# Designs tried in a protein design chat: VHH binders against q9p7j3. Part 113

Target 1, 174 residues: q9p7j3
Amino acid sequence: MILPLFPETQVHVFVYENVSNCAAIHEQLISQNPIYDYAFLDAATILYKKQVYSAIIRALEDRRDEQMKTKTIHSEVILSLSPKTEISSAFRQFSMTKKSKNIVVVKIDSKLTEEEEFERLDKLVEGNRVEFSDEELQKLIDFKVLKKNYKLDPSTLENPLASILSSIALRGYS
Below, E stands for the ipSAE of ESMFold2; O stands for the ipSAE of OpenDDE; V2 stands for 0.75 times the mean of E and O plus 0.25 times the DockQ between their complexes.

## First folded at step 9 (VHH)

Design v13 (framework vhh_5c3l_4; at its last look DockQ between E and O 0.85; V2 from the best seeds 0.72)
Fold by ESMFold2, look of step 9:
Structure v13 (fold): chain B 174 residues (1-174), chain A 120 residues (1-120)
Amino acid sequence: as target 1 above (174 residues)
Amino acid sequence: QVQLQESGGGLVQPGGSLRLSCAASGFTFDEYAMSWVRQAPGKGLEVVSDIAWSGGRTYYADSVKGRFTISRDNAKNTLYLQMNSLKPEDTAVYYCATHSKWGFPDRDLRGPGTQVTVSS
């Protein structure tokens, strides 16, 4: 997928449920294995497609403007999901861990078609791919985690999208 | 060998100032975002501040905003924390830490810490 303001940047997003090898993937990330150069997110923290796209756009804007806090675009996506600019909590709250069960995987600057990228990723992730859609994401979300991560009031939990997107767009200006 | 070494801690009266330094070696310092974290007696770790790899963007915990200033000198491979208007609740071991380039939660690369004690 090509985002309007970033016409030279190909982005792919995949969702996997019932992933059995998050610990093995985590070990490869620790080793900085370049085959694993993706943003691996815990799906329990993601409710909407727009949540992910907004974080991607924010990370790409920060790269364009030479304002990235972290060195890689994929780590910057993880940071950009957070309403706070504090790096440690963003990684702790949104990244896949060894104990994660469902994940969202983002590839930015892909040189592959979606099908080709999926074929590579599918060799790395032992789980079932599902559609990247609000319907599928809603099955995987943990609303207690979502409320905590974005400090949502009970009144906003019914329709939290605007609050979440504002938090991502206005990060650092609170 | 990746190494981080904090210094500049000590005993200081309330209202005083200290400047912490963190010397880094064995890795490409200017490619890593950095943070200061502290652990008060009997408490968990609190992230005090962090700073972008480039030195441009920062974060401060509410408890230290306006009193503490993080900075880095990439030419000297050094991270700093200027602490002003110190309070007894700032008493803690302060650690310098790096953040993963790939975005996983990892605190393995932190120094041994420096003690800051704010007491009459």
Scores: ipSAE 0.560, ipTM 0.825, lowest interface PAE 1.9, mean pLDDT 89
Fold by OpenDDE, look of step 9:
Structure v13 (fold): chain B 174 residues (1-174), chain A 120 residues (1-120)
Amino acid sequence: as target 1 above (174 residues)
Amino acid sequence: QVQLQESGGGLVQPGGSLRLSCAASGFTFDEYAMSWVRQAPGKGLEVVSDIAWSGGRTYYADSVKGRFTISRDNAKNTLYLQMNSLKPEDTAVYYCATHSKWGFPDRDLRGPGTQVTVSS
């Protein structure tokens, strides 16, 4: 997929449910295995496609403007999901953990087609790929986690998307 | 092996200043965002400040904004924390900490810490 604002950057997003090897993936990420060069998100923290895209766009803008806080674009995507500017909080809030069961995987700067990238990633993730859609994400979300991450209250729960996008867009501007 | 060693702590009166340093080794320092965290007696770990890998962007806890300044010298593999206008509530063990390069949790490493005590 090509984003209109960043035509030179190809992006792929995949969703997996019932992943059995998150702990193994985590170990590979800790060891910085290059073949695992993705952003691995806990699907329990993601409710909307636009949430993911907003974070991607924010990360790409930061890179464009040479204002990345983290070294890699994928870590910056994870950071960009958070309404908080501190790095440790963002990673704890949104990153895949060893205990995750459902994950969202983001690839930035892909040189492959979506299908080719999927074939590559499918060798790493032991789970069931589902459609990247709001419908499927809604099945995987943990609303308690979502509410906590974005400090949603009864007034904002009626339209969580607006609150989430505002949090992402206005991070650091409070 | 990642190694972090904090220094510069001590006893200071309210309103005083300290400058903490953290010597890093065993990893590519300039590829990692760094942070200062502290733990006061009977309290949990609190993030005081963090700094981007390049030293550009920074974060400060509300309790220390305007008083503390985080910086780094990537050529020296050193992280700094200038602490001005210190208050008794700043009393804690201060740790230098790394972050996961690829954005994963539970991989933050820190040094043994340095004690900061603010008391009249």
Scores: ipSAE 0.794, ipTM 0.894, lowest interface PAE 0.5, mean pLDDT 94
ESMFold2 (binder alone), look of step 9: mean pLDDT 81; pTM 0.827

Design v14 (framework vhh_5c3l_4; at its last look DockQ between E and O 0.74; V2 from the best seeds 0.00; counts 0 for: pae E 11.3 > 2)
Fold by OpenDDE, look of step 9:
Structure v14 (fold): chain B 174 residues (1-174), chain A 120 residues (1-120)
Amino acid sequence: as target 1 above (174 residues)
Amino acid sequence: QVQLQESGGGLVQPGGSLRLSCAASGFTFDEYAMSWVRQAPGKGLEVVSDISWSGGRTYYADSVKGRFTISRDNAKNTLYLQMNSLKPEDTAVYYCAKHSKWGFPDRDLRGPGTQVTVSS
């Protein structure tokens, strides 16, 4: 996938449900195993495709402007999902945990086709791939977590997309 | 082995200032985001501030915004926290904390801490 604003950067996004080895993956991430150079997100915190894309774009903009808070673009994606600029909070809120069951996996700067990347990633993730769509994401979301992460109230719950995107876009501009 | 050592704490009156330092060793300092965290008596550990690997981006807890300034000198492998307009509620043990290279928090990887006491 190519983003219009960043035509030189190839991006792939995958969704897995019923993942049995999140704990093992998490250990590899903590150990900084290069084979696991992806952004692993907890699907329970993701409601829209646009939420993921917005975070990716924000991370890419930060990289372009040499304003990344972390050393890796994938870490910046995780950070960019959060309305807060705090690193620890962002990872606690959106990163895959040992207890996660469903995940969204983002690859930036891929040199492979989507299919080739999938074959590579499929060796790391023990779960079922599903379509990256709002419909599938809605099946995996935890609304309690979503409400907490973005401080959603009754006035924004009917259509939380605008609030989520605003939180991502306006991070640090309170 | 990773080592962190905080210094600069002490007793100060309300409205006073302190400057904390953290000496880091055993890792490539400029590849890691760093944080200051604190623990007050009877309370849990809270993040006070964090700073990017390059020092270009910072975060501050709402309770310290406008009063505290985090900075780093990568050439000296040192993290700093300038604390101005100190309040009694700032009384705590302050720790220097290291993030993982990929940004994951590691609150257990910190120094022994330095005591900050704000009292009249």
Scores: ipSAE 0.685, ipTM 0.856, lowest interface PAE 0.6, mean pLDDT 94
Fold by ESMFold2, look of step 9:
Structure v14 (fold): chain B 174 residues (1-174), chain A 120 residues (1-120)
Amino acid sequence: as target 1 above (174 residues)
Amino acid sequence: QVQLQESGGGLVQPGGSLRLSCAASGFTFDEYAMSWVRQAPGKGLEVVSDISWSGGRTYYADSVKGRFTISRDNAKNTLYLQMNSLKPEDTAVYYCAKHSKWGFPDRDLRGPGTQVTVSS
């Protein structure tokens, strides 16, 4: 897809459930294997499509403004999901780990169609692709984790979207 | 191979100051974010502070904000932590830690640590 504010930047987002090889993918990410240059997110932390898009937009804005805190745009997406500015905690909270079961995968600056990118990614991920939709994401979320990551209290848990998006948009501006 | 060596720890009285150093080798230091992490006796690891590869952004745990200052000298491949107004709860082994370029924290890429003890 093409974001209106970033017309030269093609982005693809994929969701996989029941992933059996997260430990292997994790080792490749630690080893910085360029074949794995995606943002691998733990789906237990993602409730909304807009959560992911807001993090992508924030990362692209920081790249445009030369304010990135991490070395790649994909790692910057992971940081941008966090309400905190601490790099270590953002990755611990939102990134795929060796124990993850379901993942959201983001590719920025893709030169491939969605289907071509999927064909590459499908060789790397042993799991079942599902639609990137709020319906599918809500089946994979862990609300205990979501509440902890964004410090939501019971009164906001029914409709936490605005609180979450504000946390992503306003981090570093106050 | 990646080598990190902390120094500058010791015994100080409450309210005192220490400056920790971390000498780095075996990687291109200015390409990586770095952290100071600590482990108090019987506790897990706590990230104390973080610094971007250029030094342009810094972050602090709430427990140390306003008292500790992280810095780096990329020409000397050295990370620093200035610790002021030390409290007994700051007693811990302090480690410097390297981040990956892709942002995955790996506190196992750390030095052997330096002991800081804050006591009368």
Scores: ipSAE 0.000, ipTM 0.274, lowest interface PAE 11.3, mean pLDDT 85
ESMFold2 (binder alone), look of step 9: mean pLDDT 86; pTM 0.892

Design v15 (framework vhh_5c3l_4; at its last look DockQ between E and O 0.01; V2 from the best seeds 0.00; counts 0 for: pae O 12.9 > 2, placed apart)
Fold by OpenDDE, look of step 9:
Structure v15 (fold): chain B 174 residues (1-174), chain A 120 residues (1-120)
Amino acid sequence: as target 1 above (174 residues)
Amino acid sequence: QVQLQESGGGLVQPGGSLRLSCAASGFTFDEYAMSWVRQAPGKGLEVVSDISWSGGRTYYADSVKGRFTISRDNAKNTLYLQMNSLKPEDTAVYYCATHSKWGIPDRDLRGPGTQVTVSS
């Protein structure tokens, strides 16, 4: 898909549950295998589609403004999910780990259709593809992790999306 | 307004066949990849099959490979799913869905679904 304000950038997002080879994927990421040029997120940390899109937009804005803090646009997406400015913290909070079971995969600057990109990605991920929707994400979320990552309290839990989006947007402005 | 309407579901015995159809309107059908997804009782929404805008490329979940065939008629704005050798585990509500092409989607576009029940 093409995001508003970024007409030259095509983005795809996929969700996988019951992934059996997260450890293998993680090793490839550590090795910086170019075939794995995606943002691999732990689905346990993602509650809303808008959360993901906000992070993507933030990353794209940073790139546009030449303010990226990380080396790649995909790593910038991971950073953009975090309310913290530390890259290592962001990765610990949101990135797929060897122990992850469910993942959200983001592709920036895709030249392929969603279907074509999926076919490519499907060769890398051993799991069940599910719909990228709030409904499905809500089934995969770990609320304890979510609360911790965004420091949600009873007052902000009434509208977690607003708090999350604010955290993403205002990162570094506290 | 984008509209999708599935049909062709029903009750069949194991080993039987069904052909699902999806009528699409309200968007340029031949510019979008299409998908069949299903939701079984107590399970999440699973992608069953995808097809590119031209029909030139297809994807199948491992669980349905060799049994299901996705196709489309762009002239009729219709998506199809031929289901052969049906199994009880194929029991689910089947949805026709379109992939988002432009902008940030507020909704995932799919029809109301059609029930498929495979039982002896």
Scores: ipSAE 0.000, ipTM 0.208, lowest interface PAE 12.9, mean pLDDT 89
Fold by ESMFold2, look of step 9:
Structure v15 (fold): chain B 174 residues (1-174), chain A 120 residues (1-120)
Amino acid sequence: as target 1 above (174 residues)
Amino acid sequence: QVQLQESGGGLVQPGGSLRLSCAASGFTFDEYAMSWVRQAPGKGLEVVSDISWSGGRTYYADSVKGRFTISRDNAKNTLYLQMNSLKPEDTAVYYCATHSKWGIPDRDLRGPGTQVTVSS
């Protein structure tokens, strides 16, 4: 997909449920295997498509403006999901772990069609691909985690989208 | 292999200053964001400050804002923490830590730490 503000940047987002090999993927990320160069997010932390796209846009804006805090665009997406700029909290709260069951996977600067990128990614992830949609994300979210990560009041949990997107768009980095 | 070594801790009176250093080796230092983390006696770890790979962006815990300054010298592979207006509550072991280049939380590594004691 092409984001209007970044017309030369091709982005793909995939969702997998019931992933059995997150520990193996984690080991490949530790070894920095370039075949695994994606942002791997825990789907329990993602409720909306717009949440992911807003984080991608923020990361791309920071890259454009030479304000990235982390070295890679994919780690910057993970940081950009957080309402705070503190790095270790962002990675702990949003990144896939060895124990994750459902994941959202982001590829930025792809040179491949969505179908070609999927073929590559599907060889790496042992799980069931589902549609990247609010309907599917809602089935995978953990609302207690969402509330904690974005410090949502019980009253804002009825329609939290604006609060979450504002947190992403208005983050201070220093 | 990643090696981090803190130095510059010690005993200091309230209101005093200390400068901590962290010498880094075994990795490409200028490709990693870094942090200072502290542990007060009987308490958990607190992230005091972090700094971007380039040094251009920082974070400070509310408890230290305006008193502590993080910096890095990428040519010397060294991270610093200037601590001014020290308070007894700043007494802790201070650790230097790296953050995962690819956003993986289990990769974070820290040094053995340096003791800072603020007491009259």
Scores: ipSAE 0.516, ipTM 0.815, lowest interface PAE 2.2, mean pLDDT 89
ESMFold2 (binder alone), look of step 9: mean pLDDT 82; pTM 0.836

Design v16 (framework vhh_5c3l_4; at its last look DockQ between E and O 0.10; V2 from the best seeds 0.00; counts 0 for: pae O 7.0 > 2, placed apart)
Fold by ESMFold2, look of step 9:
Structure v16 (fold): chain B 174 residues (1-174), chain A 120 residues (1-120)
Amino acid sequence: as target 1 above (174 residues)
Amino acid sequence: QVQLQESGGGLVQPGGSLRLSCAASGFTFDEYAMSWVRQAPGKGLEVVSDISWSGGRTYYADSVKGRFTISRDNAKNTLYLQMNSLKPEDTAVYYCATHSKWGFPDRDYRGPGTQVTVSS
């Protein structure tokens, strides 16, 4: 898709459930294989489409303003999901791990249609694609993880969206 | 082959200062965000500070804010940590670490560390 504030930037988001090869994907990311240049997120940490889009927008704003902390836009998306600016904790909290079972995959600056990008990604990920929707994300979330990552209390857990988006928007540097 | 080598540790009295250096080779240093992490005896790893690839953005743990300053010299492939007003609680092995470009949680590249001991 194309975000209104960034009309030249194609973004695709894919969700996979029951992924059997996260360890193999992780090995390729360690070796920095350019074919794997995506943001791979653990779906257990993502409840809403807006959570992902807000992080994408924040990363793109930081790129536009020459304020990126990390070198690649995809790693900046992962950082932008975190309420804090510490790189290692953001990656630990939100990135796919060798043990992940469900993932959200983001491609920014795609030169391909959604279908073409999916065909490429489907060769890399051994899992079942599901719709990128709040309905599907709610089936894959771990609420205990979500509560910890965003410091949600009981009243916030009833409607966590506003609290989560505020954390992303107000992300501090100190 | 990625190499990270810390130096500048030692024994210092409370209130003293040390400057740690980390020499990097075997990768394109100016494309990676870097961190200092420490491990006190019998404790887990604590991220002390990190710094953006360009050096323009930083993070500090609450326990060291205002006392420690991270910096980098991309022309010399060197990361620094200036440590002022040292406390006994700062006693640890200090490690230099790099972060993956694609944002995965495991760290494969960390130096062997340098010992900092703050004691009277």
Scores: ipSAE 0.131, ipTM 0.579, lowest interface PAE 6.0, mean pLDDT 86
Fold by OpenDDE, look of step 9:
Structure v16 (fold): chain B 174 residues (1-174), chain A 120 residues (1-120)
Amino acid sequence: as target 1 above (174 residues)
Amino acid sequence: QVQLQESGGGLVQPGGSLRLSCAASGFTFDEYAMSWVRQAPGKGLEVVSDISWSGGRTYYADSVKGRFTISRDNAKNTLYLQMNSLKPEDTAVYYCATHSKWGFPDRDYRGPGTQVTVSS
């Protein structure tokens, strides 16, 4: 997938449900295994495709502007999901943990086709791939976690997407 | 905040032994792999040994295999490095480190380091 604003950057997003080896994946991430060069998100925290795209775009903009706060573009995506500026908080809020069951995986700067990337990633993730869609994401979301992460209240629940996108876009601004 | 503090370094003769310790705080220690890295004079950082969160998997640089043993006590939030049969080429500042580039929050974390000097 190519984003219009970043035509030179190829992005792939995958969703997995019922992942049995999140703990192992997490271990590899901690060990900085280059094979695991992805953003691994907890699907329980993701409600919309646009949420993910917004975070990706924000991360890419930060990189473009040399304003990245994290070490990698993938970690920047994780940070970009959060309304908070603290990296540790962002990871706690959105990053896959060893206890995760469903995940969203983002690859930025891919040199492979979507299918090729899938084949590669499928060797790492022991789960069932599902479509990257709002419909599928809605099945995996934990609304309690979502509400907590974005401080959603009854006034914003009618249009949570707007609130989420605003939180992402306005992070660090007052 | 993440804090790492190494101890146990010193001056030893070739063939001697040292045991390094690293006290960790500010994060859930037992969820993360830990490493010992070292920097010798005039050289870059080298990963000496790595251990998984559970201690079930370990890695050793070829130069230290058979001589060094990495371990951890998750109940004490402490990382260890037993160094036996020390050689002059083991002389370096040794750091306790996390792998935080992709899966650990914030940034790479290291302690201030402890000096290990092997000399006759």
Scores: ipSAE 0.023, ipTM 0.228, lowest interface PAE 7.0, mean pLDDT 90
ESMFold2 (binder alone), look of step 9: mean pLDDT 83; pTM 0.842

Design v17 (framework vhh_5c3l_4; at its last look DockQ between E and O 0.71; V2 from the best seeds 0.00; counts 0 for: pae E 5.8 > 2)
Fold by ESMFold2, look of step 9:
Structure v17 (fold): chain B 174 residues (1-174), chain A 120 residues (1-120)
Amino acid sequence: as target 1 above (174 residues)
Amino acid sequence: QVQLQESGGGLVQPGGSLRLSCAASGFTFDEYAMSWVRQAPGKGLEVVSDISWSGGRTYYADSVKGRFTISRDNAKNTLYLQMNSLKPEDTAVYYCARHSKYGFPDRDLRGPGTQVTVSS
């Protein structure tokens, strides 16, 4: 997919459920294997497609403006999901861990079609791909984690999206 | 082979200053965001400050903002923390930490730490 603000940047987002090899993926990322250069997010922290797209847009804006805190655009996406600018907290709260069961995977600057990127990713992830949709994400979310990560008040229970998107858009201005 | 080594801690009176250094080796230092974290006696870890890979962006905990300055020298593979107007509550072991390149928190590299004691 191509985001209107960044027409030269191809982005793909995949969702996998029941992933059995998150520990192996984690070891490859620690070893700095470039084949694994994706943003691997814990799906328990993601409720909406717009949550992911807003973080991608924020990361791309920071790259455009030469304001990235992290070296890779993918780690910057992870940071951009957080309402705080503290890197360690963002990674701890949103990244896939060795114990994750469901993941959202983002590829930015892809030179491949979505199906070509899926073919590569499917060799790396042992799990079942599901649609990147609000319906599927709602099945995988942990609402306690979401509310903690974004400090959601009981009054925002009706529409947490606006509060979440504001947190992402205004990060660093707090 | 991948190592972080802190230095520059010590005993100082309230209101004094210290400059911490962290020597990095065994990895490409300028590809990683870095932080200082501290652990006061009997307390958990607190992130004190972080700095982007290039040095252009920083973060400070509210408790140290305006008193501490993080910096890095990528040519010397060294991270610094200038600590001014020190208070007894700043007493802690200070650790230099590297953030993972791909955003995975569980194996961030951290040094053995340097003790800072602020006491009359």
Scores: ipSAE 0.150, ipTM 0.607, lowest interface PAE 5.8, mean pLDDT 87
Fold by OpenDDE, look of step 9:
Structure v17 (fold): chain B 174 residues (1-174), chain A 120 residues (1-120)
Amino acid sequence: as target 1 above (174 residues)
Amino acid sequence: QVQLQESGGGLVQPGGSLRLSCAASGFTFDEYAMSWVRQAPGKGLEVVSDISWSGGRTYYADSVKGRFTISRDNAKNTLYLQMNSLKPEDTAVYYCARHSKYGFPDRDLRGPGTQVTVSS
C-alpha cells in the first residue's frame, strides 16, 4: 500500500484474530528482537482504518520533520495513536499486551510485497488473518477501552471518528 | 550490564530548587527515550516527565508543568531534571527510567532512586 502523501514509503497493515501467542510476541518485543520490527497494536483499541492511517501519517510526518520522540517509526506509530504525548501511557493504551487476542500489525518501509510480508509475518503470529476493514475492526473493538483512550462522551459516541482523528492530529496542540 | 544511577536529591524548603541527574551506562544512551518517575509514600509510581531520544520533544505531568524541566546530554550519557518552585507534594523518591527503542517501557529497569523531600 502506498499513501498519497508519502509515495516513497510502502506500508502494509494486517489484522489477526484469535492469536494464541501474543505473550510470546510481547516477550520478543521487550527483548528488542529486530525480526519483530512492526507496530503491534491491540485490536480492541482500533475502530477505524482511518484511525490507523492517521497514526501512520502522523508518525511519517514526525519522521520527515525529524521530530520523532521514539527511535523507531513503528513505536512512533503507536505513540501517534494516543491523544497524549507521554510514551508509557500511549503504549499502555494501544500496544499489544500479553493478554491480547486480536491484533493489528503495521509495517512501514517494507521492501516486500504485501503477500511476501504476510508470509514473513505469518511465521511470527499464530492466528487467523482477517480483512483490514472497518467492518472487521468493529467486531474486535472494546468500546469501553475506546471511550477511555479518547475520552469519548455521549455526544461523540454515535460517530466517534471525528473525535478520534482530531485527538490524533491535534496531539500536543490542546 | 545496563545501569542507571540517580543523584541530586535532598531536603529543601517549599519554593526551593533541586537538580537531579541520572548517569547511564551499559547501553547506547542516544537510542532510548528516557523518563523521570516518582513514588510518594503510600502512592504508586507516577510519570513526571519524559524526553525523546534526541531531546527535541518532552512531556510533563500537569502537576509539574512550568516548574520542572527535563533535559539530556547524550555525549555524557546523562539525564537531568531541573525542579523549581518545589512543593511539599513533590516529596518522593525519584527514579530514572529507560524506554526501549521500540517504545516499550522497561518497567524493571530503573536506578535505586534519589530521595526528594520538600518541607518547611
Scores: ipSAE 0.808, ipTM 0.900, lowest interface PAE 0.6, mean pLDDT 94
ESMFold2 (binder alone), look of step 9: mean pLDDT 88; pTM 0.893

